# Designs tried in a protein design chat: miniprotein binders against Peroxisomal membrane associated protein 20 (pmp20). Part 6

Target 1, 156 residues: Peroxisomal membrane associated protein 20 (pmp20), of Schizosaccharomyces pombe (o14313)
Amino acid sequence: MVAVGSTLPKVTLWENKPEEVVEFPSQGKFIIVGVPGAFTPPCSSQVPGYIANEKQFAAKGISGIYVVAVNDVFVTKAWKKSFDGGEQSGVHFVADWNGEFTKAFDAGFDASGLLGPLRSKRYAAVVENGKVVKVFIENEVTDVDISSADKVLSSL
Short names: E, the ipSAE of ESMFold2; O, the ipSAE of OpenDDE; V2, 0.75 times the mean of E and O plus 0.25 times the DockQ between their complexes.

## First folded at step 3 (miniprotein)

Design B1 (from F3a with E34T V37I E38I I45T; at its last look DockQ between E and O 0.03; V2 from the best seeds 0.00; counts 0 for: pae E 20.6 > 1.5, pTM E .603 < .8, placed apart)
Fold by OpenDDE base, look of step 3:
Structure B1 (fold): chain B 156 residues (1-156), chain A 80 residues (1-80)
Amino acid sequence: as target 1 above (156 residues)
Amino acid sequence: MKKYRIEVRTEDKETARRIAEIVFEVAERLGLKTVYIIIKDGTVTVEFTAEDEEQAREVAKIIEEVARRLGAEEVRVEIE
């Protein structure tokens, strides 16, 4: 995966609508949560923690939380809404539908056995002023441990 | 600051998880701001920055000790 200290890849990402481009903040501290796929059970177990603790993250200086999945914007938008409090949440659900960010971030894997030829590994990354300062990548994509909201929150 | 990498190899997935968890806690306690932890194929890779070699050695020693106590088979320390 991308080395700590590296600058985030400059790739196009989308949120809510196909024409709506989203950019990561160039300044400040935020979190990227990589997930293998929207609506998959492990991912759906990981994300609620970030939604539930959004205020706690903010209190620790996190300006934003970005869930990134190799899915289209329709799926990611629907997925956000599927969570309790998801629609009202400030947590971003970002569509990397071509997997360009995932590849550039060196977080891709072959999920042809279930999800498709390219999906994101499960990880959490803390980014500060455009630089990756912490990365926690799971052993297996189905594991939700070090990349969980509780663990990441405790690290701040 | 220099970048250091510690690789811990274990055949047991649960051991790898536990090592990663403890390393994370240790890193936080030691005030390491830059931590990179990868668990892949029985290997736990930890990257951290240290102000000096002494600090790096201390961190490495702690990680190694923890890893071995948990049943790690191999521990490697590299300087980038």
Scores: ipSAE 0.023, ipTM 0.450, lowest interface PAE 3.9, mean pLDDT 85
Fold by ESMFold2, look of step 3:
Structure B1 (fold): chain B 156 residues (1-156), chain A 80 residues (1-80)
Amino acid sequence: as target 1 above (156 residues)
Amino acid sequence: MKKYRIEVRTEDKETARRIAEIVFEVAERLGLKTVYIIIKDGTVTVEFTAEDEEQAREVAKIIEEVARRLGAEEVRVEIE
C-alpha cells in the first residue's frame, strides 16, 4: 500500500497524445488522484469535484491535480473532454496504460471481473517536494468518500 | 532480489478469476507489496518480487497448490 513518506516512482506517464510524456513537479505541492477506470460511473462522479474546485485547491498551495487511470491516452483524453469544463481545466488526465506507475506506487488491484487485469485502487495522494505527505485510500473501489475533492480540500 | 513468475493455464475464466483473487489475498496476508497479475482468457500470469527468498518460495508453493486444486491444466513457476 502507498503510504505517507512514499516517493514517486520514476515511471513514464502520458497525457493527450501517445508521444506526450507528463512529469510530476519535483518541488511544490500537488495531488495525485488514482481511479479504477476512465468513463466508469464512480470515477466519473468523483472527477467533477476536482475540476470545479481547481481555484480552491490553488488557494491552498496545490500547483496541480493529476488524475491517473490505467487506460491509454486516447481514452484519458476523451474522458477529460467529456466533462463540463474539462477541456478548459488545468486538471491533468494521465495515462498509465500498462499499469507500471500504479504497480510501483503499490496502488493496484485485479479488476478482471469488470475492467481489466490491473487497475488502480481509488485514492488521493497529496505530494510535497516529491514525497507523499497525505494519502486517502478507499476501502472499496466503488466508494467515493475520503478521496473526494471536498474531503481532500478540507484536509488542507 | 529475485523475481517470481507463475503462469497458470485453465480453460475456465471463472477459475482463473478465483486463482487471481486468492493470489491477491495471499500476497496481502504475507505482506508482499509488488504483485502484478494478468488474467487473459483462461491464463493467469502472476509476477512478484521479494527480498525474503523463503517467504517468496512459500507464496509460490501456495499459488501452485491452489491452482492445481482449482483444476489448472498447466502450472509453471519461473525464477529470474
Scores: ipSAE 0.000, ipTM 0.090, lowest interface PAE 20.6, mean pLDDT 76
ESMFold2 (binder alone), look of step 3: mean pLDDT 73; pTM 0.656

Design B2 (from F3a with A20M A27L Y36F E38T I45R E47Y; at its last look DockQ between E and O 0.02; V2 from the best seeds 0.00; counts 0 for: pae E 20.3 > 1.5, pTM E .705 < .8, placed apart)
Fold by ESMFold2, look of step 3:
Structure B2 (fold): chain B 156 residues (1-156), chain A 80 residues (1-80)
Amino acid sequence: as target 1 above (156 residues)
Amino acid sequence: MKKYRIEVRTEDKETARRIMEIVFEVLERLGLKEVFVTIKDGTVRVYFTAEDEEQAREVAKIIEEVARRLGAEEVRVEIE
């Protein structure tokens, strides 16, 4: 299970299109938001809060927000576009299409029968200089509570 | 108030990282609120909110100077 002190796995992630890789900053403070799946109602309720609070997070020293889903890049790109202000947002919608980041970050669960064999738990991780310094993992993957933008922002 | 984006391009990942760190610190020292800085594919993107376009241009000038002193090849200002 991902925890305070965890380091970031060195695996490839994608954004926007199959040819475009994304890399987390090695320094500074940023947020990883793990979600069970793009376009699901709980995830679509959670993400607008991060978009709406981009500036408030920046005022707290957050250099970037990375929403990670075990979906392909075409799905995550379309999902970003579906939100009001999504295309103009600096929030990164990151594709972990093969689940390797989620597995290596120890944040996965078996979602067989609904979403797929491996999906991400719902969490928010504050990463500073390559290490997790805060983590908010939902007890139930369908809940949006301690990992909501409002709760994470209040903790900073 | 309007949102603004400044894009700084470099092929050197370490230079981009230094630019991100320094620009964020400089803008915080200037007392700007709602500053957001990211890096993707060697490109540093600086998001901020300014009262008007003149304030945004002054911020862009500061960011350009910092980026050029740190070795950036290209600085673009885009209004978002």
Scores: ipSAE 0.000, ipTM 0.098, lowest interface PAE 20.3, mean pLDDT 77
Fold by OpenDDE base, look of step 3:
Structure B2 (fold): chain B 156 residues (1-156), chain A 80 residues (1-80)
Amino acid sequence: as target 1 above (156 residues)
Amino acid sequence: MKKYRIEVRTEDKETARRIMEIVFEVLERLGLKEVFVTIKDGTVRVYFTAEDEEQAREVAKIIEEVARRLGAEEVRVEIE
């Protein structure tokens, strides 16, 4: 289960380019959206809500939204661009290509039947000042319910 | 002071979400430290720091009351 009551794992993550390291904010409030895989149908149904409601999240004090997938940076970058308004969006699409963050965050599952030996569960985590304060983790990775943008937004 | 975990189980996911939201706010207003709330399906897990088990149990009662008022049909509160 996604770690609660602890600081975020300090692992390297990437965005846009293999050499471009991304770090989560140490202060403020932001959201991490874990997804099993880029371009998969359930994930592609979940993410548009965060893109569409980016301003609403900001109005609630969310400084950033980070979509994290166990994919390489080329895939995550392409995935962002595949959404309407995605390229212009401030939503981060973060590559956890070694699954280190996912593993350290205890959000991994065995997806060998479809995606690979390690992928992220579907979840949304609200982080404040480096600590996870709320977690919306789906029971089944194919479910897009409590981790949806609408429901997370309404909880803020 | 010790860290405690309380689990609330409900069959309705929407109810669970509402419980999570309200419980979090209530506990924050109560001044409890290190309040974290998670929901997984119909299960709400509440983490917090309390002075002792007695305080934790009082918190559990509050959570139970909130859950009931929010329309949870079956609510189980377990304190660890």
Scores: ipSAE 0.000, ipTM 0.179, lowest interface PAE 12.8, mean pLDDT 87
ESMFold2 (binder alone), look of step 3: mean pLDDT 75; pTM 0.683

## First folded at step 5 (miniprotein)

Design B3 (from F3a with K3E K13E E14K R17Y E21R E25K E34R)
Amino acid sequence: MKEYRIEVRTEDEKTAYRIARIVFKVAERLGLKRVYVEIKDGTVIVEFTAEDEEQAREVAKIIEEVARRLGAEEVRVEIE
ESMFold2 (binder alone), alone request of step 5: mean pLDDT 75; pTM 0.691

Design B5 (from B3 with V23L V59L V66L)
Amino acid sequence: MKEYRIEVRTEDEKTAYRIARILFKVAERLGLKRVYVEIKDGTVIVEFTAEDEEQARELAKIIEELARRLGAEEVRVEIE
ESMFold2 (binder alone), alone request of step 5: mean pLDDT 72; pTM 0.648

Design B6 (from B3 with V26L V46I V59F I63L; at its last look DockQ between E and O 0.83; V2 from the best seeds 0.00; counts 0 for: pae E 6.9 > 1.5, pTM E .750 < .8)
Fold by ESMFold2, look of step 6:
Structure B6 (fold): chain B 156 residues (1-156), chain A 80 residues (1-80)
Amino acid sequence: as target 1 above (156 residues)
Amino acid sequence: MKEYRIEVRTEDEKTAYRIARIVFKLAERLGLKRVYVEIKDGTVIIEFTAEDEEQAREFAKILEEVARRLGAEEVRVEIE
């Protein structure tokens, strides 16, 4: 389980293309949004709120928003592009292709009934100076409620 | 369902982190929904929804007992 006080796993993650490594900030405040899978309807309903509120998050001191999915980088890139304003957005669409980050962050669940063996639970985490300081975990992976952009933004 | 807030004041950040790590497990055991946890200035803040006051009081009682064993100074409950 993702917990307040946790540090980030030291696991390589990718965005945009196979050779591009994601580096989370070591200082400052940023958001990780864990999602069960790119292109799924619940995940696709959640992400536009983060894109639309980029400036409001920045005004609250958020240096970046990282949407993490257990998918390869070609999928996450295409997913980002599929949103209105996605290509121009500063929101990072991050590939955890083998699920190692999700597993190390204790955020995985068995999605064999629909998506695959390991997928991410739906959560939002605010990270400050390398440490998780706020956590929003959905009790049902298919629902978008407490981890929505509006809820996370209002907590800041 | 009503929304509840619990604040657990602690002596230091180390104790707060220890308490925060157990909160989601306790909440799951009791079937609490929409759980939010934050640490602010040595205080563990927990917000959640419950079906009724009995469920919320049971969670608060268990959390206070566990938190006190870990070094918490006080627990405060609010209905929102």
Scores: ipSAE 0.063, ipTM 0.532, lowest interface PAE 6.9, mean pLDDT 81
Fold by OpenDDE base, look of step 6:
Structure B6 (fold): chain B 156 residues (1-156), chain A 80 residues (1-80)
Amino acid sequence: as target 1 above (156 residues)
Amino acid sequence: MKEYRIEVRTEDEKTAYRIARIVFKLAERLGLKRVYVEIKDGTVIIEFTAEDEEQAREFAKILEEVARRLGAEEVRVEIE
């Protein structure tokens, strides 16, 4: 499971373009939202809450929200655009296409039955100054409850 | 099933982090569901769903034991 209290792994991640590397902030508070896969129904139900409440999160000191999926950048980019207000949103849609971050973050599972041999569990993590301080992990990857934007927001 | 809250108070933030890292492993072993972990001022806060209070207490007991092994001199486990 996701390692609470650990420093974020230094793994290359991408956003928007294959050549565009994204880095997590080294200082401040931000949220990582792990999802099993772009365009999957449960994931698509979870993400809109983060987009809609982006300002509320900011008001509570969250400097950024990063949705991470084991998908390529083309898929994650398209997924962002598929949401109402998604393209204009400051929420990051990050491609972990090799699953290196997911593995290093101890959030991987075998989804060979539906999505592929390696996908991310559904979780939300609050990171502060490079350390994971809060983790919300769904028991079942199809569930969207404690990792929802509302629940995470209320905990801040 | 009910939601339960456990707080493990530590005097050392480093110890809190060590404890927090094992919570999910323990939770998985016990079959706990919907696990939330927070570290606040050296206190590890855990929220989870358990089948009953007995299961929750068992979890708390294990956490206490592990916390002691990890060098926590004073570990207070509170179940809410």
Scores: ipSAE 0.069, ipTM 0.541, lowest interface PAE 1.9, mean pLDDT 89
ESMFold2 (binder alone), alone request of step 5: mean pLDDT 76; pTM 0.709
ESMFold2 (binder alone), look of step 6: mean pLDDT 76; pTM 0.713

Design C1 (from A2 with L61F L69F)
Amino acid sequence: MKIIIEVEIDPRTGFVYFFTVDSPERLERLLKALMEYIKELGVDKIEVRVRADDPEKAREFAELIVRIFKELGFTNIRVEIRGNEIRVTAEK
ESMFold2 (binder alone), alone request of step 5: mean pLDDT 79; pTM 0.786

Design C2 (from A2 with L69F K92L; at its last look DockQ between E and O 0.01; V2 from the best seeds 0.00; counts 0 for: pae O 5.3 > 1.5, placed apart)
Fold by OpenDDE base, look of step 6:
Structure C2 (fold): chain B 156 residues (1-156), chain A 92 residues (1-92)
Amino acid sequence: as target 1 above (156 residues)
Amino acid sequence: MKIIIEVEIDPRTGFVYFFTVDSPERLERLLKALMEYIKELGVDKIEVRVRADDPEKARELAELIVRIFKELGFTNIRVEIRGNEIRVTAEL
């Protein structure tokens, strides 16, 4: 599993369009929010908190929030727009459509029974200067507790 | 309010999406966003199944879905309402 002290994997990720590559900041503090799948109910319950508290996270020194899912860019883009205030939000919705980041970050699980052979576990990770400094991983991917925006925000 | 939504897109892709929303407004935003995605896939036919916890709102939800599909350019829209379950089929 992803652990404190881990270095971010150098893997290509996408946002909005298949040709649009997104890169994580090399410096500063930001949050990665891993979700099992776009449009799924538990994920849709977790993400609004990050959108709503974007300014509060910024006040704590968080330069960006990146929601990462093993979905294509069309799905992640549509999912962002589906939220109230989502289109206007600075929260990134990032497509790990081949699951390479999820694998490299050791955050994958087998969801063949519902979503596919590889999906992301539910987690939040605080990254500072390219290294993971805090990790919040749910025991069950359907649970939204320690990886919720409120819990992560309170820990900062 | 709890609304359960199942979206089945073209048999060629076989994709089925299942999700829940808590309001008609949220349903509208979700469907519009999802339709942007399915248009990119070149989907010709779509089926949406909606189940509401309040049967009295089924008709209103059906009308909402039909309106959304019309706005998005869908044709051959068909609606079936059975109690609290709504089935809408349409073509792009």
Scores: ipSAE 0.021, ipTM 0.358, lowest interface PAE 5.3, mean pLDDT 86
Fold by ESMFold2, look of step 6:
Structure C2 (fold): chain B 156 residues (1-156), chain A 92 residues (1-92)
Amino acid sequence: as target 1 above (156 residues)
Amino acid sequence: MKIIIEVEIDPRTGFVYFFTVDSPERLERLLKALMEYIKELGVDKIEVRVRADDPEKARELAELIVRIFKELGFTNIRVEIRGNEIRVTAEL
């Protein structure tokens, strides 16, 4: 499973366009939100809470929120734009198109019967000064409960 | 059945896992896997906080958690039960 106390995997991720690489901050506090797939109903019900609460997260010292999906960058960009306020949001919609970050973060599951050979479990991770300090892992990939924005915010 | 679990691995570092599981059997599997992992890390103090559906299930889960801790070699096991909420602390 995703290990508290560990550093993040050094694996390439993308956002917005195919040539744009994401680099996570080495300092400060930020959140990674792993989701099984862009445009799916559970993921689309979870993400608005993070967009709506950007200011509240910032007030708790969160410098950024990174939603990671095993999808290509065209999908994640279109997904961001599909939300009310998504295009103007500072929330990063991050493509893990080859699933290597998800695999290295030990957050994957086999979704071959539905979505594809590797997808992300639903989780939230709080990262502080380059280390994972809190992890919220859903029991089922279709559940949005302890990894919701409100629950994660309340823990901070 | 909904079981909310919070495992604080080292209170000095604030390292915490949060889970939701739907059965005592899944709770047992989760705790055993997690405890084996943190035992290998050399952790000497842990706290597990659990919320069950009702007080009787909380008592049953407390007994289960204590059994698991003993099986894994933890000592100085302390249990606090308040309604449907449980706090178990242990040392290795």
Scores: ipSAE 0.266, ipTM 0.721, lowest interface PAE 4.2, mean pLDDT 86
ESMFold2 (binder alone), alone request of step 5: mean pLDDT 83; pTM 0.821
ESMFold2 (binder alone), look of step 6: mean pLDDT 82; pTM 0.809

Design C3 (from A2 with L31I M35L L69F F74Y K92Y)
Amino acid sequence: MKIIIEVEIDPRTGFVYFFTVDSPERLERLIKALLEYIKELGVDKIEVRVRADDPEKARELAELIVRIFKELGYTNIRVEIRGNEIRVTAEY
ESMFold2 (binder alone), alone request of step 5: mean pLDDT 82; pTM 0.809

Design C4 (from A2 with E6R E8T R49E R51E L69F K92L)
Amino acid sequence: MKIIIRVTIDPRTGFVYFFTVDSPERLERLLKALMEYIKELGVDKIEVEVEADDPEKARELAELIVRIFKELGFTNIRVEIRGNEIRVTAEL
ESMFold2 (binder alone), alone request of step 5: mean pLDDT 76; pTM 0.749

Design C5 (from A2 with R29E A33E E36R E40K L69F K92L; at its last look DockQ between E and O 0.90; V2 from the best seeds 0.58)
Fold by ESMFold2-Fast, scan of step 7:
Structure C5 (fold): chain B 156 residues (1-156), chain A 92 residues (1-92)
Amino acid sequence: as target 1 above (156 residues)
Amino acid sequence: MKIIIEVEIDPRTGFVYFFTVDSPERLEELLKELMRYIKKLGVDKIEVRVRADDPEKARELAELIVRIFKELGFTNIRVEIRGNEIRVTAEL
């Protein structure tokens, strides 16, 4: 499982286009939201909460929110665009194309019956100065409960 | 049934896990895996906070959590129950 106290894996991730690499901040506090798949109903119901609460998260010292999915960059970019206010949002939609981040972060599961053999579990992680300090893990990947924006925000 | 769980690995560090589970069986499975992991970290103090649906279920869950801690070799186990909320602290 995603380990509190661990440092983030150094793995290449992409946003917007194949040539654009995204780097997590080495200092400060930010949030990673792991989702099983772009455009799925539970994932599409969870993300609006993070977009709507950007300013509230910033008020709590959060410098960024990174939604990570095992999808290619074209899919994650189109998914961001599908939300009201998505294109204007500072929330990052990150492509973990090969699932390397998800594997290294120990957040993977086998979804071969529906989405493919490697997908991310549903979780939220609060990272501070390169260390994972809080982790919110859903019981089922289809549940949006403990890893929702409201629950994460209220813990800060 | 909805069970909300917070596990603070070492209160001084601010390291916390947040989970929800739908059954006592899943809670037992999850806590056993997590506690084995925590024992390997060299951390010797744990606090588990659980919210149940009602006070009677909270009492039952408190008994389960204490049993799990004892099975895994934790000591100095202390339990506090307030309505449907449980707090268990334990040491290695």
Scores: ipSAE 0.517, ipTM 0.784, lowest interface PAE 1.6, mean pLDDT 83
Fold by OpenDDE base, look of step 6:
Structure C5 (fold): chain B 156 residues (1-156), chain A 92 residues (1-92)
Amino acid sequence: as target 1 above (156 residues)
Amino acid sequence: MKIIIEVEIDPRTGFVYFFTVDSPERLEELLKELMRYIKKLGVDKIEVRVRADDPEKARELAELIVRIFKELGFTNIRVEIRGNEIRVTAEL
């Protein structure tokens, strides 16, 4: 289970390019959206809601949204562009290609049957001033319900 | 069966878990797993809100949660059932 009350792991994450490191904000409120894999059907049904409601999240004090997947930066970048309005969106698509963040965040599962030995569970997490304060975890990784943008938005 | 659970770990900190389960057994597993964090955080109060698809099972689920809380060492357990929503509060 993702560690509510904990500080975010200090691990390297990437966005857009292999040499481009992304860091989570140390202050303020933001959301992490963990997904099992880019271009998978359930993930592709979840993410559009966060893109579409980016302004609504901002109105509730969310300074950023970070989609995190155990994929390389080429895949996550392409995935962002594949969404309508995705390229123009301020939503971050973050590559955890070694799964270090996912492991440290206690969000990993064995997906050897389809995606590989380590992928992220499906979750959303609200982070405030570097600490996880809310976690929305799906029962099964194929489920998109409690971690949906609408559900998370309504809880803020 | 679909069960939606909200767990407020500590009202002072605002730490909250939201999760879904497909069985009472899974609910028990998740609540017990959560104690790992509760103990580390020094939490003295907890609130669990449960909503089930089947309102007829609300009482059974409430009894299950109470049992779990007792097993976990919680005291001052209070239960409120309103329709398909169950609220259980306890102190540690």
Scores: ipSAE 0.269, ipTM 0.678, lowest interface PAE 1.4, mean pLDDT 89
Fold by ESMFold2, look of step 6:
Structure C5 (fold): chain B 156 residues (1-156), chain A 92 residues (1-92)
Amino acid sequence: as target 1 above (156 residues)
Amino acid sequence: MKIIIEVEIDPRTGFVYFFTVDSPERLEELLKELMRYIKKLGVDKIEVRVRADDPEKARELAELIVRIFKELGFTNIRVEIRGNEIRVTAEL
């Protein structure tokens, strides 16, 4: 499982366009939200809460929110735009196109019956000064409960 | 309704897991997996907070958690129950 006390995998991730890499902050607090797939109904029901609460998260010292999906950057960009306020949002929609980040973060599951060979479990992680300090893990990949924006926000 | 679990692994660092499980069997599997990781961290004290559906289920889950902790070699196990909320602290 995703390990508290660990550092993040050193794996390249993308956002917005193929040449734009994600750089996680080395200091401060930020959130990673792992999701099984862009455009899927459970993921699309979860993400609006993070967009709507960006200022509330910032007030708690969160410098960024990174939604990570095992999809290519064209998919994650289109997904961001599909939400009301998504294009203007500071929430990062991050492409783990080959699943290597998800695999290295011990957050993968076999979704080959529906989505693809490797997809992300549903989780949230609070990272502080480069170290994972809080982890929220759903019972089932289709559940949006403990990893919802309001649950994560209330823990801060 | 789901069983909500908060495990504070190291009070000095603020390392915390939050889980939902749907059965006592899943709770047992989760705690055993988590305890293997915790032992590698060298932590000698833990706190588990559980929210059950009702006070009767809270009593049952508290008994289960105590049994699991004893089986895993924990000592000085203390239990506090407030309505449907349980807090268990233990030492290795």
Scores: ipSAE 0.675, ipTM 0.875, lowest interface PAE 1.1, mean pLDDT 88
ESMFold2 (binder alone), alone request of step 5: mean pLDDT 81; pTM 0.810
ESMFold2 (binder alone), look of step 6: mean pLDDT 81; pTM 0.796

Design C6 (from A2 with I4Y E6T V16I L69F K92L)
Amino acid sequence: MKIYITVEIDPRTGFIYFFTVDSPERLERLLKALMEYIKELGVDKIEVRVRADDPEKARELAELIVRIFKELGFTNIRVEIRGNEIRVTAEL
ESMFold2 (binder alone), alone request of step 5: mean pLDDT 81; pTM 0.806

Design D1
Amino acid sequence: SPEELKRLAEALKELAKELGVKIIIVVEIDPRTGFVYFFTVDSPERLERLLKALMEYIKELGVDKIEVVVTADDPEKARELAELIVRIFKELGFKNIRVEIRGNEIRVEAEL
ESMFold2 (binder alone), alone request of step 5: mean pLDDT 61; pTM 0.551

Design D10 (from D1 with E4D L8M A11L L15W E18R)
Amino acid sequence: SPEDLKRMAELLKEWAKRLGVKIIIVVEIDPRTGFVYFFTVDSPERLERLLKALMEYIKELGVDKIEVVVTADDPEKARELAELIVRIFKELGFKNIRVEIRGNEIRVEAEL
ESMFold2 (binder alone), alone request of step 5: mean pLDDT 62; pTM 0.544

Design D2 (from D1 with L12A L15F A16L)
Amino acid sequence: SPEELKRLAEAAKEFLKELGVKIIIVVEIDPRTGFVYFFTVDSPERLERLLKALMEYIKELGVDKIEVVVTADDPEKARELAELIVRIFKELGFKNIRVEIRGNEIRVEAEL
ESMFold2 (binder alone), alone request of step 5: mean pLDDT 63; pTM 0.578

Design D3 (from D1 with A11S L12I L15I E18R I24V V26A)
Amino acid sequence: SPEELKRLAESIKEIAKRLGVKIVIAVEIDPRTGFVYFFTVDSPERLERLLKALMEYIKELGVDKIEVVVTADDPEKARELAELIVRIFKELGFKNIRVEIRGNEIRVEAEL
ESMFold2 (binder alone), alone request of step 5: mean pLDDT 61; pTM 0.544

Design D4
Amino acid sequence: SPEELAEALKELAKELGVKIIIVVEIDPRTGFVYFFTVDSPERLERLLKALMEYIKELGVDKIEVVVTADDPEKARELAELIVRIFKELGFKNIRVEIRGNEIRVEAEL
ESMFold2 (binder alone), alone request of step 5: mean pLDDT 62; pTM 0.555

Design D5
Amino acid sequence: SPEELKRLAEALKELAKELGDPNVKIIIVVEIDPRTGFVYFFTVDSPERLERLLKALMEYIKELGVDKIEVVVTADDPEKARELAELIVRIFKELGFKNIRVEIRGNEIRVEAEL
ESMFold2 (binder alone), alone request of step 5: mean pLDDT 61; pTM 0.564

Design D6 (from D1 with L5A A9L E28T E67V V86K)
Amino acid sequence: SPEEAKRLLEALKELAKELGVKIIIVVTIDPRTGFVYFFTVDSPERLERLLKALMEYIKELGVDKIVVVVTADDPEKARELAELIKRIFKELGFKNIRVEIRGNEIRVEAEL
ESMFold2 (binder alone), alone request of step 5: mean pLDDT 62; pTM 0.593

Design D7
Amino acid sequence: SPEELKRLAEALKELAKELGVKIIIVVEIPDGFVYFFTVDSPERLERLLKALMEYIKELGVDKIEVVVTADDPEKARELAELIVRIFKELGFKNIRVEIRGNEIRVEAEL
ESMFold2 (binder alone), alone request of step 5: mean pLDDT 61; pTM 0.539

Design D8 (from D1 with M55I L81F F94Y)
Amino acid sequence: SPEELKRLAEALKELAKELGVKIIIVVEIDPRTGFVYFFTVDSPERLERLLKALIEYIKELGVDKIEVVVTADDPEKAREFAELIVRIFKELGYKNIRVEIRGNEIRVEAEL
ESMFold2 (binder alone), alone request of step 5: mean pLDDT 66; pTM 0.619

Design D9
Amino acid sequence: SPEELKRLAEALKELAKELGKIIIVVEIDPRTGFVYFFTVDSPERLERLLKALMEYIKELGVDKIEVVVTADDPEKARELAELIVRIFKELGFKNIRVEIRGNEIRVEAEL
ESMFold2 (binder alone), alone request of step 5: mean pLDDT 62; pTM 0.554

Design E1
Amino acid sequence: MKIIIVVEIDPRTGFVYFFTVDSPERLERLLKALMEYIKELGVDKIEVLVRADDPEKARELAELIVRIFKELGFTNIRVEIRGNEIIVLAEGDPEELRRLAEELVRKLLKE
ESMFold2 (binder alone), alone request of step 5: mean pLDDT 71; pTM 0.651

